# VHH binders against Uncharacterized protein AF_1724: the designs that were tried, part 9

Target 1, 305 residues: Uncharacterized protein AF_1724, of Archaeoglobus fulgidus (o28550)
Amino acid sequence: MEEKFRNCILGLAVGDALGMPVEGLSIENIRQLYGEVRDFLPSPYGDLNAGEWTDDTEQMVVLAESILETVYFDPENFAERLKRWFLETNSRRIGPSSTKAISNLMRGVHWTRAGVFSDTCGAAMRVAPIGLVYHFSLNLVERYAEISARVTHTGTAAIGGAVAVAVAIACNVLDFSDEEMLEEVLRRVEAYDNLLAEKIRYANEISDRDVEYAVEKLGNSISSLDVVPMAFYSYFAGKDFEESLIKAVNAGGDADSIAAICGAIKGAKGFAIPERWLEGLKDREFLEELATKLYELHMRIVKLT
Short names: E, the ipSAE of ESMFold2; O, the ipSAE of OpenDDE; V2, 0.75 times the mean of E and O plus 0.25 times the DockQ between their complexes.

## First folded at step 1 (VHH)

Design s11 (framework vhh_surovatamig_d1)
Fold by ESMFold2-Fast, scan of step 1:
Structure s11 (fold): chain B 305 residues (1-305), chain A 123 residues (1-123)
Amino acid sequence: as target 1 above (305 residues)
Amino acid sequence: EVQLVESGGGLVQPGGSLRLSCAASGFTFSSYWMSWVRQAPGKGLEWVATIKQDGSEKDYVDSVKGRFTISRDNAKKSLYLQMNSLRAEDTAVYYCARETYYDYVWGSYLDYRGQGTLVTVSS
């Protein structure tokens, strides 16, 4: 169990750092420039070194630290921590919806009204700690994933995307089969956004096809309608952690978010992360300690229940 | 919905000139900072130039300062890059981009860039 927590948190950060240098590139541009991305690369823009992660991992850490403080998810605390993070972060890669919603929070708008009507993937990319800590109740995972998304996003695909990712992580920690996990995800997601549920189902159906085919059919934009299905495609298409992440990164587009989400879901299933990716990862020890604290919190909650 | 369509690339001799154009649609063009970015064969993306919404502020990468000029026509929803004194090192696919994720304009590359226009500087 503890290893699943560790690999989920590290897998998210590894995916983020692997996808970071090719964010915004088409598959053809990646092939021309790198052939195939298999290892950490520095940002072509000079803002980040090889192995460094972005706002995907930073916002996940913010959510994790919020729940470590409150024990049960508290959107007031999360909103306050997002405001502090926004002031302190050196990241220049914050998504447009997150920026607008957090700016609303900074202006004093209550979290219940601060969210922006948008389907970008900011909510799904950060939700992993909820799936890990509250996996003892899939209903609680769903509810907390929804509320955490609503702090910044009111779009149905953004909310549904966060639910999809958190539920998949929880099911994987619980040793559900891929088929059982997919059934839970689809059943819960269709209540929020039917198109997203259908695209996730389709991602599994085409998991035997190459990445270029998947991107053509599912898309690779910043929308949760593209990012979340592509992350599930990559998860199902890879035989192990490495193959899934390589497929996710080489999809291009919102590659850091696709790979971060894929890494979190695949890590939660207990797949081993290649040591070469762990050795190069920014703040590895900090993330490992964070995963241990989340596991310890989970164990305390279960003993009280 | 959002589209950026680049044109004007081609083969030119060293020392020659080209004017690139970008036609924008699907968004309020006049509300965004716009940029040109490029990718040379076997190299990463390089930011080239940026321009403020109203055209009042412009910035360039050092290697093109004095040679390239970025401009925009908000009425026509078009972005331009005038390239003079072209060098072999300017050979690249040039992309029009708008701001999305980043304080830096090349972040708009994610969804809000075109397929690019190829510029080849060779004799």
Scores: ipSAE 0.000, ipTM 0.135, lowest interface PAE 17.8, mean pLDDT 87

Design s12 (from s01 with D99E R100G Y101P G103Y S104E G105W S106L Y107L Y108S K109P; framework vhh_surovatamig_d1)
Fold by ESMFold2-Fast, scan of step 1:
Structure s12 (fold): chain B 305 residues (1-305), chain A 123 residues (1-123)
Amino acid sequence: as target 1 above (305 residues)
Amino acid sequence: EVQLVESGGGLVQPGGSLRLSCAASGFTFSSYAMSWVRQAPGKGLEWVATISGSGGSTDYVDSVKGRFTISRDNAKKSLYLQMNSLRAEDTAVYYCAKEGPYYEWLLSPFDYRGQGTLVTVSS
């Protein structure tokens, strides 16, 4: 179980760093510039070196540290930590919805009203710690994923996307089959956003098709309606961790978020991450320690109940 | 093919003004929102301002509000950025960017962003 926590956290960061250099590019642009991305590359914009992760991983760390402090997820603590992170981060890749919502928090708007009506992927990309720590209760995972999303997003696909990712992670830690995991995800997501649920179902149905076909059908924009289905497509289409991540990254668009989410879900299943990606990853030791602390917190909670 | 050509950059003293221009071709200009993004030496891309396709709505990063004005002329297929009260911190290469999902994330793919125009604010 501890290894699943480790591989989920590291898998998210690996996906983020691997997708980072091609964020915003079309499949054709990736092919022209890089051929096929299989390893860490520096940002073409000069903001990040090879193996460095973005605000996707930074916000995941914020959520993890919030949970480690409060034991049970507390949205007020998370909101305060997001404000602090926003002031201190050097990231130039923060999404517009996160920026607007955190600006509202900075102005003194309570977290229950700070979120903006948007379906962007900011909530889903950071939610992994909730799926890991609270996997003893899928209902709690769902509720905490929803509340964590609402701190910044009120769009139904954004909330549903966070629920989908957290529930998939929890199911994978519990050794559910892919079919059982998909059934739980779809049942819960339908309550938030039926179109998102249908696109996730469709992502599995086309998992035998190539990435170009998947992007044409599912999209690769910054919307949770595109990112989350593409992450699930990549998860189902790959035979192992490496194949899933290569497919996710080479989809382009919001590639860092697609690959981060795919990596988290695939890592939670227990798939091994290629050593070459771990050796190049920024702050690997810090992330491994974070995963260990989350596992220890999980064990402490289940022993007390 | 989308083409964006920036001009108007140069050396200016703190407190001075510059007007940047961007000539667009290869797409229906009036149908797309347009943005200015910048990159300071050693830093990543930073979104500066956006204007809607019709020109009816504008938005700015907080550090330039009240100092910069984004505008467009759809008949001439041109985008403008009027920069007043310039500061040393405004020193950057300024890029004209076409609406797309990626520029909202403070990143513009090279295919949808022009070559850039350098603005240096120095005393």
Scores: ipSAE 0.000, ipTM 0.169, lowest interface PAE 16.2, mean pLDDT 88

## First folded at step 2 (VHH)

Design a1 (from o01 with V5Q Q44E L47F A50T R58Y G60A F62S G72D S86K V87P; framework vhh_nb_b201; at its last look DockQ between E and O 0.02; V2 from the best seeds 0.00; counts 0 for: pae O 14.9 > 2, placed apart)
Fold by OpenDDE, look of step 2:
Structure a1 (fold): chain B 305 residues (1-305), chain A 120 residues (1-120)
Amino acid sequence: as target 1 above (305 residues)
Amino acid sequence: QVQLQESGGGLVQAGGSLRLSCAASGSIFSINAMGWYRQAPGKEREFVATITSGGSTYYADSVKGRFTISRDNAKNTVYLQMNSLKPEDTAVYYCAAKYTDYWGRTYDYWGQGTQVTVSS
């Protein structure tokens, strides 16, 4: 179980870092520039080096540290930590919805009213710690995922996307089969967004198709309606961690988020991460320790219940 | 963000023993290490012992073999078992916690201190 926590957190960061260089590019652009991306590359804009990750991993860390402080999820605490992060980070890749929501928080708007009506994937990309720590109750995972999303995003697909990812991670930690995991994810996501649920279902159905077909049918924009299904496609389409992530990254578009989510879900399943990626990953040791702390927190909570 | 509460200090004769406790609250799971420092009158604060989140322990040369630092994660408490105490061990003992964020910045949190007096 501890290893799954480690692989989930590291997998998210690895996916983020792998996708970072090709974020915003089309499949055709990626082919022209790189052929197939299989390893870390520096940002074409010069803002990040190879192996460095973006606001996806940063916001995940913010959420993780919030949970480590409060034991049970506290949206007020999370909101405060987001404000702090927003002020202190050098990231120039923060999503527009998150930027607007956090700006509202900075103006003194309560977190219950600061979220913007948006379906972008900011909530889904960061939600992994919730699926990990609280997997002892899928209902709690769903509830916390929803609340954490609403701090910044109030679109049904944004919320549903966060729920989907958190529940998938929890199910994987619980050793559910892929079929059981998918059933649980779909059952819960349907309560928020039917289109998202259908697209996730379809992502599994087309897992035998190539990435070009998947992007054509599911999309690869910054919307949760695209990012989350593409992440699930990549998860199902790959036989191991490496293949899944390579599919996710080379899909282009919001590649860092697609790959981050895929990496989190695949890692939580227990797939090994290639050592070459771990060796090149920024702050690997920190992330490993973070995963350990989340695991210890989980064990503490379970002991007290 | 992190609060530290020391206890267990007091007056002992040379050769005696004391056990200090430090209870942590707040963002306790973000702590990378906890330890003890001491400050005698007219002297600078000095390192005594530390234990990392991974369980590694380190001691000042002056206390090696006499002091033992340990941790109870269930109680969020660090202990300092002090044996074979000497008059030169007399000081205010401070509990410390270290936190490092993902930016690489470190934060130190301190307790209020507990007095340890070793008489000749």
Scores: ipSAE 0.000, ipTM 0.213, lowest interface PAE 14.9, mean pLDDT 92
Fold by ESMFold2, look of step 2:
Structure a1 (fold): chain B 305 residues (1-305), chain A 120 residues (1-120)
Amino acid sequence: as target 1 above (305 residues)
Amino acid sequence: QVQLQESGGGLVQAGGSLRLSCAASGSIFSINAMGWYRQAPGKEREFVATITSGGSTYYADSVKGRFTISRDNAKNTVYLQMNSLKPEDTAVYYCAAKYTDYWGRTYDYWGQGTQVTVSS
């Protein structure tokens, strides 16, 4: 089970770093510039080297460190840690909804009111630690994912997207089949946003179609309505970690978020990450230690209860 | 556009105190936080302290309990009170402001820096 925690955390960071260089590009732009992205590339803007990750991984770390401190999820602690992270990061790739919500927190708005009405994917991209630590109760995973999303996002697809990703990760740690995992995800998500649930179902139905078709039907914008279904499509369509991540990255658009989420879900299932990607990943040892701490926290919680 | 002007640096004996000031001017309405960073020669710039527009304060572990950040809203000025100074506090201290516009774009503004030297 510890390996699934490790591969989930590392898989998220690998996906983020793979997608980082092509964020905002169309499939056609990627094809013309690179053919097919299969390995880490440096940012075309000069801000990041090959193998470095973005706010997706950074915010996941913020959430992980919050629950490592509080044991059970505390939205006030998470909000405080998001403020500190925002002060220290030099990333210009912070999503607009997260930026606005954290700006509200900085102005003294309480976390219950700071979140913005938006469906962007910032809540879904960071939620992995909740799915990992609390997988012993899918209801708790759902509840904590919802609350964690509300700190920054109040849109129903943003909240439903965070629930979808956290539940999928938890189911995969529990060794659910893809069919069982999808059933749990859809049942919970449709209570938040029916269109998102329908798009996730459709992502599975079209998993035998190519990436161009999937992007046409599901979209690749920064909206949770696009990113989350595309990440599920990539998860279902690839036979292993590598194939899924290559599909996710080459979808373009919000590629780093699509690939980060796909990598988290695929890694939680226990799929092996290609060693060449692990060797090139920035701060690999830190991320491995983070995963170990999350696993040890989980074991402490279940021992006490 | 935000301009930051530091003052108050100098030479201080170990165990002494010093007060840094940073005055902000220009488009200051949307500043989310103001704070201090420091850089010793040949080292990376490191976080020291910050105060948010909502009044929350944050400190690096190495200065907690010795340094206090505060804000004077009437002067648009942030202060760093530095007590119990040690030779290891010797660095150029930079004032920084984080500005986020209505559309969510983030900008960091830096002052020119002020030298703090702590002798034994």
Scores: ipSAE 0.005, ipTM 0.427, lowest interface PAE 10.1, mean pLDDT 90
ESMFold2 (binder alone), look of step 2: mean pLDDT 85; pTM 0.853

Design a2 (from o01 with N32D; framework vhh_7ocj_1; at its last look DockQ between E and O 0.01; V2 from the best seeds 0.00; counts 0 for: pae O 15.2 > 2, placed apart)
Fold by ESMFold2, look of step 2:
Structure a2 (fold): chain B 305 residues (1-305), chain A 120 residues (1-120)
Amino acid sequence: as target 1 above (305 residues)
Amino acid sequence: QVQLVESGGGLVQAGGSLRLSCAASGSIFSIDAMGWYRQAPGKQRELVAAITSGGSTRYGDFVKGRFTISRGNAKNTVYLQMNSLSVEDTAVYYCAAKYTDYWGRTYDYWGQGTQVTVSS
């Protein structure tokens, strides 16, 4: 089980770093500029080197460190850590909804009111630690994912997206089949956002179609309504970690979030990450230790309960 | 969040010994260092002893070898063995913990304190 924690955390960061250089590009633009992205590339804007990740991974680290401090999810602690992160980070890629919500927190707005009405994917992209640590209770995973989303996002697809990703990760750690995992995800998500649930279902139904078809049907914008279904499509469509991540990155649009989420879910299932990607990944050893700490926390919680 | 609870304080004769303990209720895996500070009435709070997650220790100058800090087998517990106590050691003793995040920001946590009174 520890391997699944490790591959989930590393997989998220690998996906983020793979998608980073092509964020905002269409499939055709990616084809013209790079052909097919299969390895880390430097940012075309000079802000990040090959193998460096973005606010997706940084916010995941913030959530993980919050949970490591509090043992059980504490939204006030997470909100305080997001404020500190926002002041300390060098990231130039913080999403607009997260920026607004954290600005509200910095003005003294309580975390229960600071979140913005938005469906962008910022809550879903960071939620992996909740699915990992609390997988012993899918109801707890759902509740904590929902609350963690509300700190920054109040849109139903944003909240449902965080629930979808966290539950999928938990199910995969528990060795659910893809069918069992999807059933569990859909049952919970449709209570938050019915369109999101339908698009996740459809992502599975079209998993035999190519990426261009999937992007046409599901979208690749920064909305959770696009990113989360595309990440599930990529998860189902690839036979292994590498194939899924290449499909996710080459979807374009919000490619780093699509690939980060896909990498987290695929890694949680236990799929091996190509060594060449791990060798090039920024702060690999820190992320491995973070995953180990999350696993050890989970084991202690289980022993205490 | 981490909550720190001290115990082991009390009244002791000069020259005697006490052992303080501190238990953390949160995950110790996020704690880089734990330690003890003390504050006598009208005085500033001062370092008594600290121990890192790796076991390195540091003591206030006034300790002069009389006190020993240690971590218990359980990672959420820290002890302070105080020997050769004098009236000047009378103070409230606070457990403290430090956490440093990925970006280098430190978080300091404090217990409620336990009274140590040394009589002549």
Scores: ipSAE 0.158, ipTM 0.636, lowest interface PAE 5.5, mean pLDDT 91
Fold by OpenDDE, look of step 2:
Structure a2 (fold): chain B 305 residues (1-305), chain A 120 residues (1-120)
Amino acid sequence: as target 1 above (305 residues)
Amino acid sequence: QVQLVESGGGLVQAGGSLRLSCAASGSIFSIDAMGWYRQAPGKQRELVAAITSGGSTRYGDFVKGRFTISRGNAKNTVYLQMNSLSVEDTAVYYCAAKYTDYWGRTYDYWGQGTQVTVSS
C-alpha cells in the first residue's frame, strides 16, 4: 500500500514533467519537432528545465500539505494554502479558472463562492492525495473530491473529473480490477456529468486504438471533458507505466495534465516507474517523503477510527 | 441536516399498484444510499428496498419481484414502484437515507412515513 502511495505521487509528477514540454502542441507538431517524446525535455519557452513539473504537481502538493495539516479535508484550509501558493509561486502556467478563483479568494470571497463556473481540469489534476488518504471510504473520497473541486471550479465536468480521478486512485489502492474500478468511477461520475461518464467509458472501449484516434474522439483541450477521458484512455491503452505515459504525453494539448492524471492513476495501481524518469525528476526525495507522510496519515486515521 | 419528503402513498385495491417517491434535501453532499422501510401495526420495521449511490439494489424477501426501486433524474431522489399489492403490504412506508458526514461517519435519516393501505 505504501508503495502505491509513492508511485501515485511520483507518477503524477513524472507525468506532469514529461508532458510539460509539449503542452499546447498538436500531435503533428510533436512529431515534427521531436518524433516521439519518451524522456524529459526542457520547456521550449525556457521557463522550466527537463524534469521539472508545473502547477499541476504544485497544486497537488498544496492539497497534500493541507490534508496533512488538518487530517480530514478542510476546504477553508485548502483555500488559504492555495492563496499562499499563488502569491509565492513563479509559475506562469496556472490556468485561467484557477487564477480567477484564487483572485476571488484574495478579495475575501468565501471559498463556497469563489469558484468559477468552469470545466477546466484544475481540480482533477491535483486531487490524488484525496484518493490516497481516504480510500477507506469511497463515499468520503467522492465527497472530498467534490468539495476540493468547488473551491476553484464549479463546472459539472470539472467536479466530475475530480471525482473520477480520486475514485480511480482509491479503487486502485484497494486492488480493484480495472473493470471494477471503471464501474465504480462511472456510477459516481454519472451523478455529476453524463457526458464525462460516457467519454470515460468510451476511452476504455477505444483503448486498442492509436493516440490519434483517441484525440480525435475525446479531445485534448484543457477541459476536464477532454483531459480526464484522455488520461483514462492512456491508462487503459498502456500495458505498463511507461507505455501509458508515452501515449498520454504524445497526445499533445494539455499533455502535462493528461499525463499527470494518467501517472497518478497508473501509479496507484502499483506499476513501477522507470528509473530513468525518477532519476531526472525534480525534488524526487521531497515527493517521496510527501507520499510517506500521506500514507502515515492514512494509517493514523484508520487506527483512530 | 437532511430532510426526506415522501409522496405517493394511499389506498389501493388488492392487485393494484402504487408508486412512492422520496426526495432528500438539505445540506447534503453525498447520500450513500436511499431506501424504503415499512412497519405494520404490531410488527417490526423491515426493509422493503434500498439502492446505493452506485445503483446497487437490495430487496426484502417478501418483495419477490413485485417492487422496483430506482433513482430519479434529480439527485438524491428515489422511487418505489409497487405492483401486485396485497393486504399484507398494508403498512407505513418510510423513506430512509444514509449520509456520510464531514468526518466519514454515517447517519441514517428517516422520513415521516406515508400510509399504504391495500384493501381486499
Scores: ipSAE 0.000, ipTM 0.281, lowest interface PAE 12.9, mean pLDDT 92
ESMFold2 (binder alone), look of step 2: mean pLDDT 84; pTM 0.843
ESMFold2, look of step 5: ipSAE 0.000; ipTM 0.229
ESMFold2 (binder alone), look of step 5: mean pLDDT 84; pTM 0.845
OpenDDE, look of step 5: ipSAE 0.000; ipTM 0.236

Design n1a (from n01 with K107R; framework vhh_h_nbbcii10_fgla; at its last look DockQ between E and O 0.01; V2 from the best seeds 0.00; counts 0 for: pae E 19.9 > 2, placed apart)
Fold by ESMFold2, look of step 2:
Structure n1a (fold): chain B 305 residues (1-305), chain A 128 residues (1-128)
Amino acid sequence: as target 1 above (305 residues)
Amino acid sequence: QVQLVESGGGLVQPGGSLRLSCAASGGSEYSYSTFSLGWFRQAPGQGLEAVAAISGSGGSTYYADSVKGRFTISRDNSKNTLYLQMNSLRAEDTAVYYCAAVRGYYRRLPSSHEFDYWGQGTLVTVSS
């Protein structure tokens, strides 16, 4: 179990760092520049070194640290930590919807009203700690994922995307088969956004097709309607962690979010992360400690209830 | 609703200088100082390239390697105006230059998809 927590957190950061250099690039541009991305690369813009991750991982850490402080998810605590993170962070790649929502929070708007009507993937990309800590209750995982999304995003696909990712992670920690996990995800996501649910189902159905076909059918924009189904496609299409992450990164577009989400879900299933990626990952030891703390928190909650 | 209007483009000789301006209007929902601003460019037949970005306060600036030491981004929050001073211009600087805005804080040169508001562009031609 603890290994699944570890590989979920590290897998998210590995995916983020792998996708970071090709964020915004088309499949064709990736082929021209790199052939196929298989390892960490420095940013072509000079802002990040190989193995460094972005706001995806930073916001996941913010959510994790909020939960570690409050034990049960407290949206006011998370909102305050997001504001502090935004003021203190050196991140150069903050998502547009999160930025707008945090601006509202800084103006004194209550977290119940600060979220913006947007379907971008910022809520889904950070939600992993909720799926890990609260996996003992899929209903609680769903509720906390929804609330955590609403702090910044009110779009139905954004909320449904956060629910999809958190539930998938929880199911994988619980050792559900891929079919059982998908059924549970779809049942819950349908209540939020029908199109998202249909695209996630289709991502599984086309898992035998190549990445270019998947991007044509599912999209690779920053929308949860694209990122979340592409992450599920990548999860289903790869036989192991490495193959899934290579497919996710080479999808292009919002590649860091696609790969971060895919890495979180694959890691939660227990797939081993290639050691070469762990050796190159920025702040690996910090992330391992974070995962251990989340596991210990889960164990404390289960003993308390 | 933020509207961005670029000006100052034109024809200059290699080695010359040009100053671009971007006037912002609308967007009364948030203060102008809450926007990070940037300049992007698109050369003929090329993709969109980030040139420079500046934080809402003006305290942090970021540049593409290709323009470091030659271009200076600045902003005047009292006039809601963004500037790009371009010195030592080269033929490869020929492009349509776009002003862009996004709410929030950035700590590196942002990608174009991170920006919500765009101007119509102003053409800079560096030629004999």
Scores: ipSAE 0.000, ipTM 0.119, lowest interface PAE 19.9, mean pLDDT 89
Fold by OpenDDE, look of step 2:
Structure n1a (fold): chain B 305 residues (1-305), chain A 128 residues (1-128)
Amino acid sequence: as target 1 above (305 residues)
Amino acid sequence: QVQLVESGGGLVQPGGSLRLSCAASGGSEYSYSTFSLGWFRQAPGQGLEAVAAISGSGGSTYYADSVKGRFTISRDNSKNTLYLQMNSLRAEDTAVYYCAAVRGYYRRLPSSHEFDYWGQGTLVTVSS
């Protein structure tokens, strides 16, 4: 179980870092520039080095640290930490919805009203700690995922996407089969967004098709309606961690988020991360320690209940 | 929040039949097909006992051993209604019957603490 926590957190960061260089590119552009991306690359804009991760991992860390402080999820605490992070970060890759929501928080708007009506994937990409720490209750995972999403995003697909990812991670930690995991994810996601549920189902159905087909059918924009299904496609389409992430990254578009989510879900399943990626990953030791702390917190909660 | 209202309880002779209904309302934010539903009962002086459960789609059903073969749980998602057909009723089936709802999938008959929403209950009395 502890290893799954580790692999989930590291997998998210690895996916983020792998996808970072090709974010915003089409499949064709990626092929022209790189052929196939299989390892870390620096940002073409010069703002990040190879192996460095973006706001996806940063926001995941913010959420993790919030949970570590409060034991049970507290949206007010999370909102305050997001504000702090926002002020301290030099990241220019923060999504527009998150930026607007956090700006509202900075203006003194309560977290219940600060979220923007958007379906972008900001909530889904960061939600992994919730799936990990609270997997002892899938209902709690769903509830916390929803609430955490609403701090910044209030679109049904954004919320549903966060729920999908958190539940998938929890199911994987619980050693569900892929079929059982998918069934659980779909049932819960349907309560929020039917289209998202349908697309996630379809992502599994087309897992034997190539990435070009998947992007054509599912999309690869910053919308949760695209990002989350593509992440699930990549999860199902790959036989191991490496293959899944290669598919996710080379899909282009919101590649860092697609790959981050895929990596989180795949890691939670217990797939090993290639050592070459771990060696090149920024702040690997920090992330490993974070995963350990989350695991210890989980164990503490379970013993007290 | 989901509200559950049971109906169909009453007095019946041993060997008789009853059909309980549970109407769900509220929770406009969620599809009722995503909820697993269950029947529980509490006899006088006894604890709460799980009777039967059904998945969101209705594809999976679970029964307590004490009612297996006699009771049938079903649902109509178009009407947001849960049913319990009770046949071959016995004196020991006398209890207040509760319907309950929870989000998620189950592989077994769930425990009462796993459910989030509960009805007020309907009394079933089996007596000659």
Scores: ipSAE 0.005, ipTM 0.294, lowest interface PAE 10.2, mean pLDDT 92
ESMFold2 (binder alone), look of step 2: mean pLDDT 83; pTM 0.855

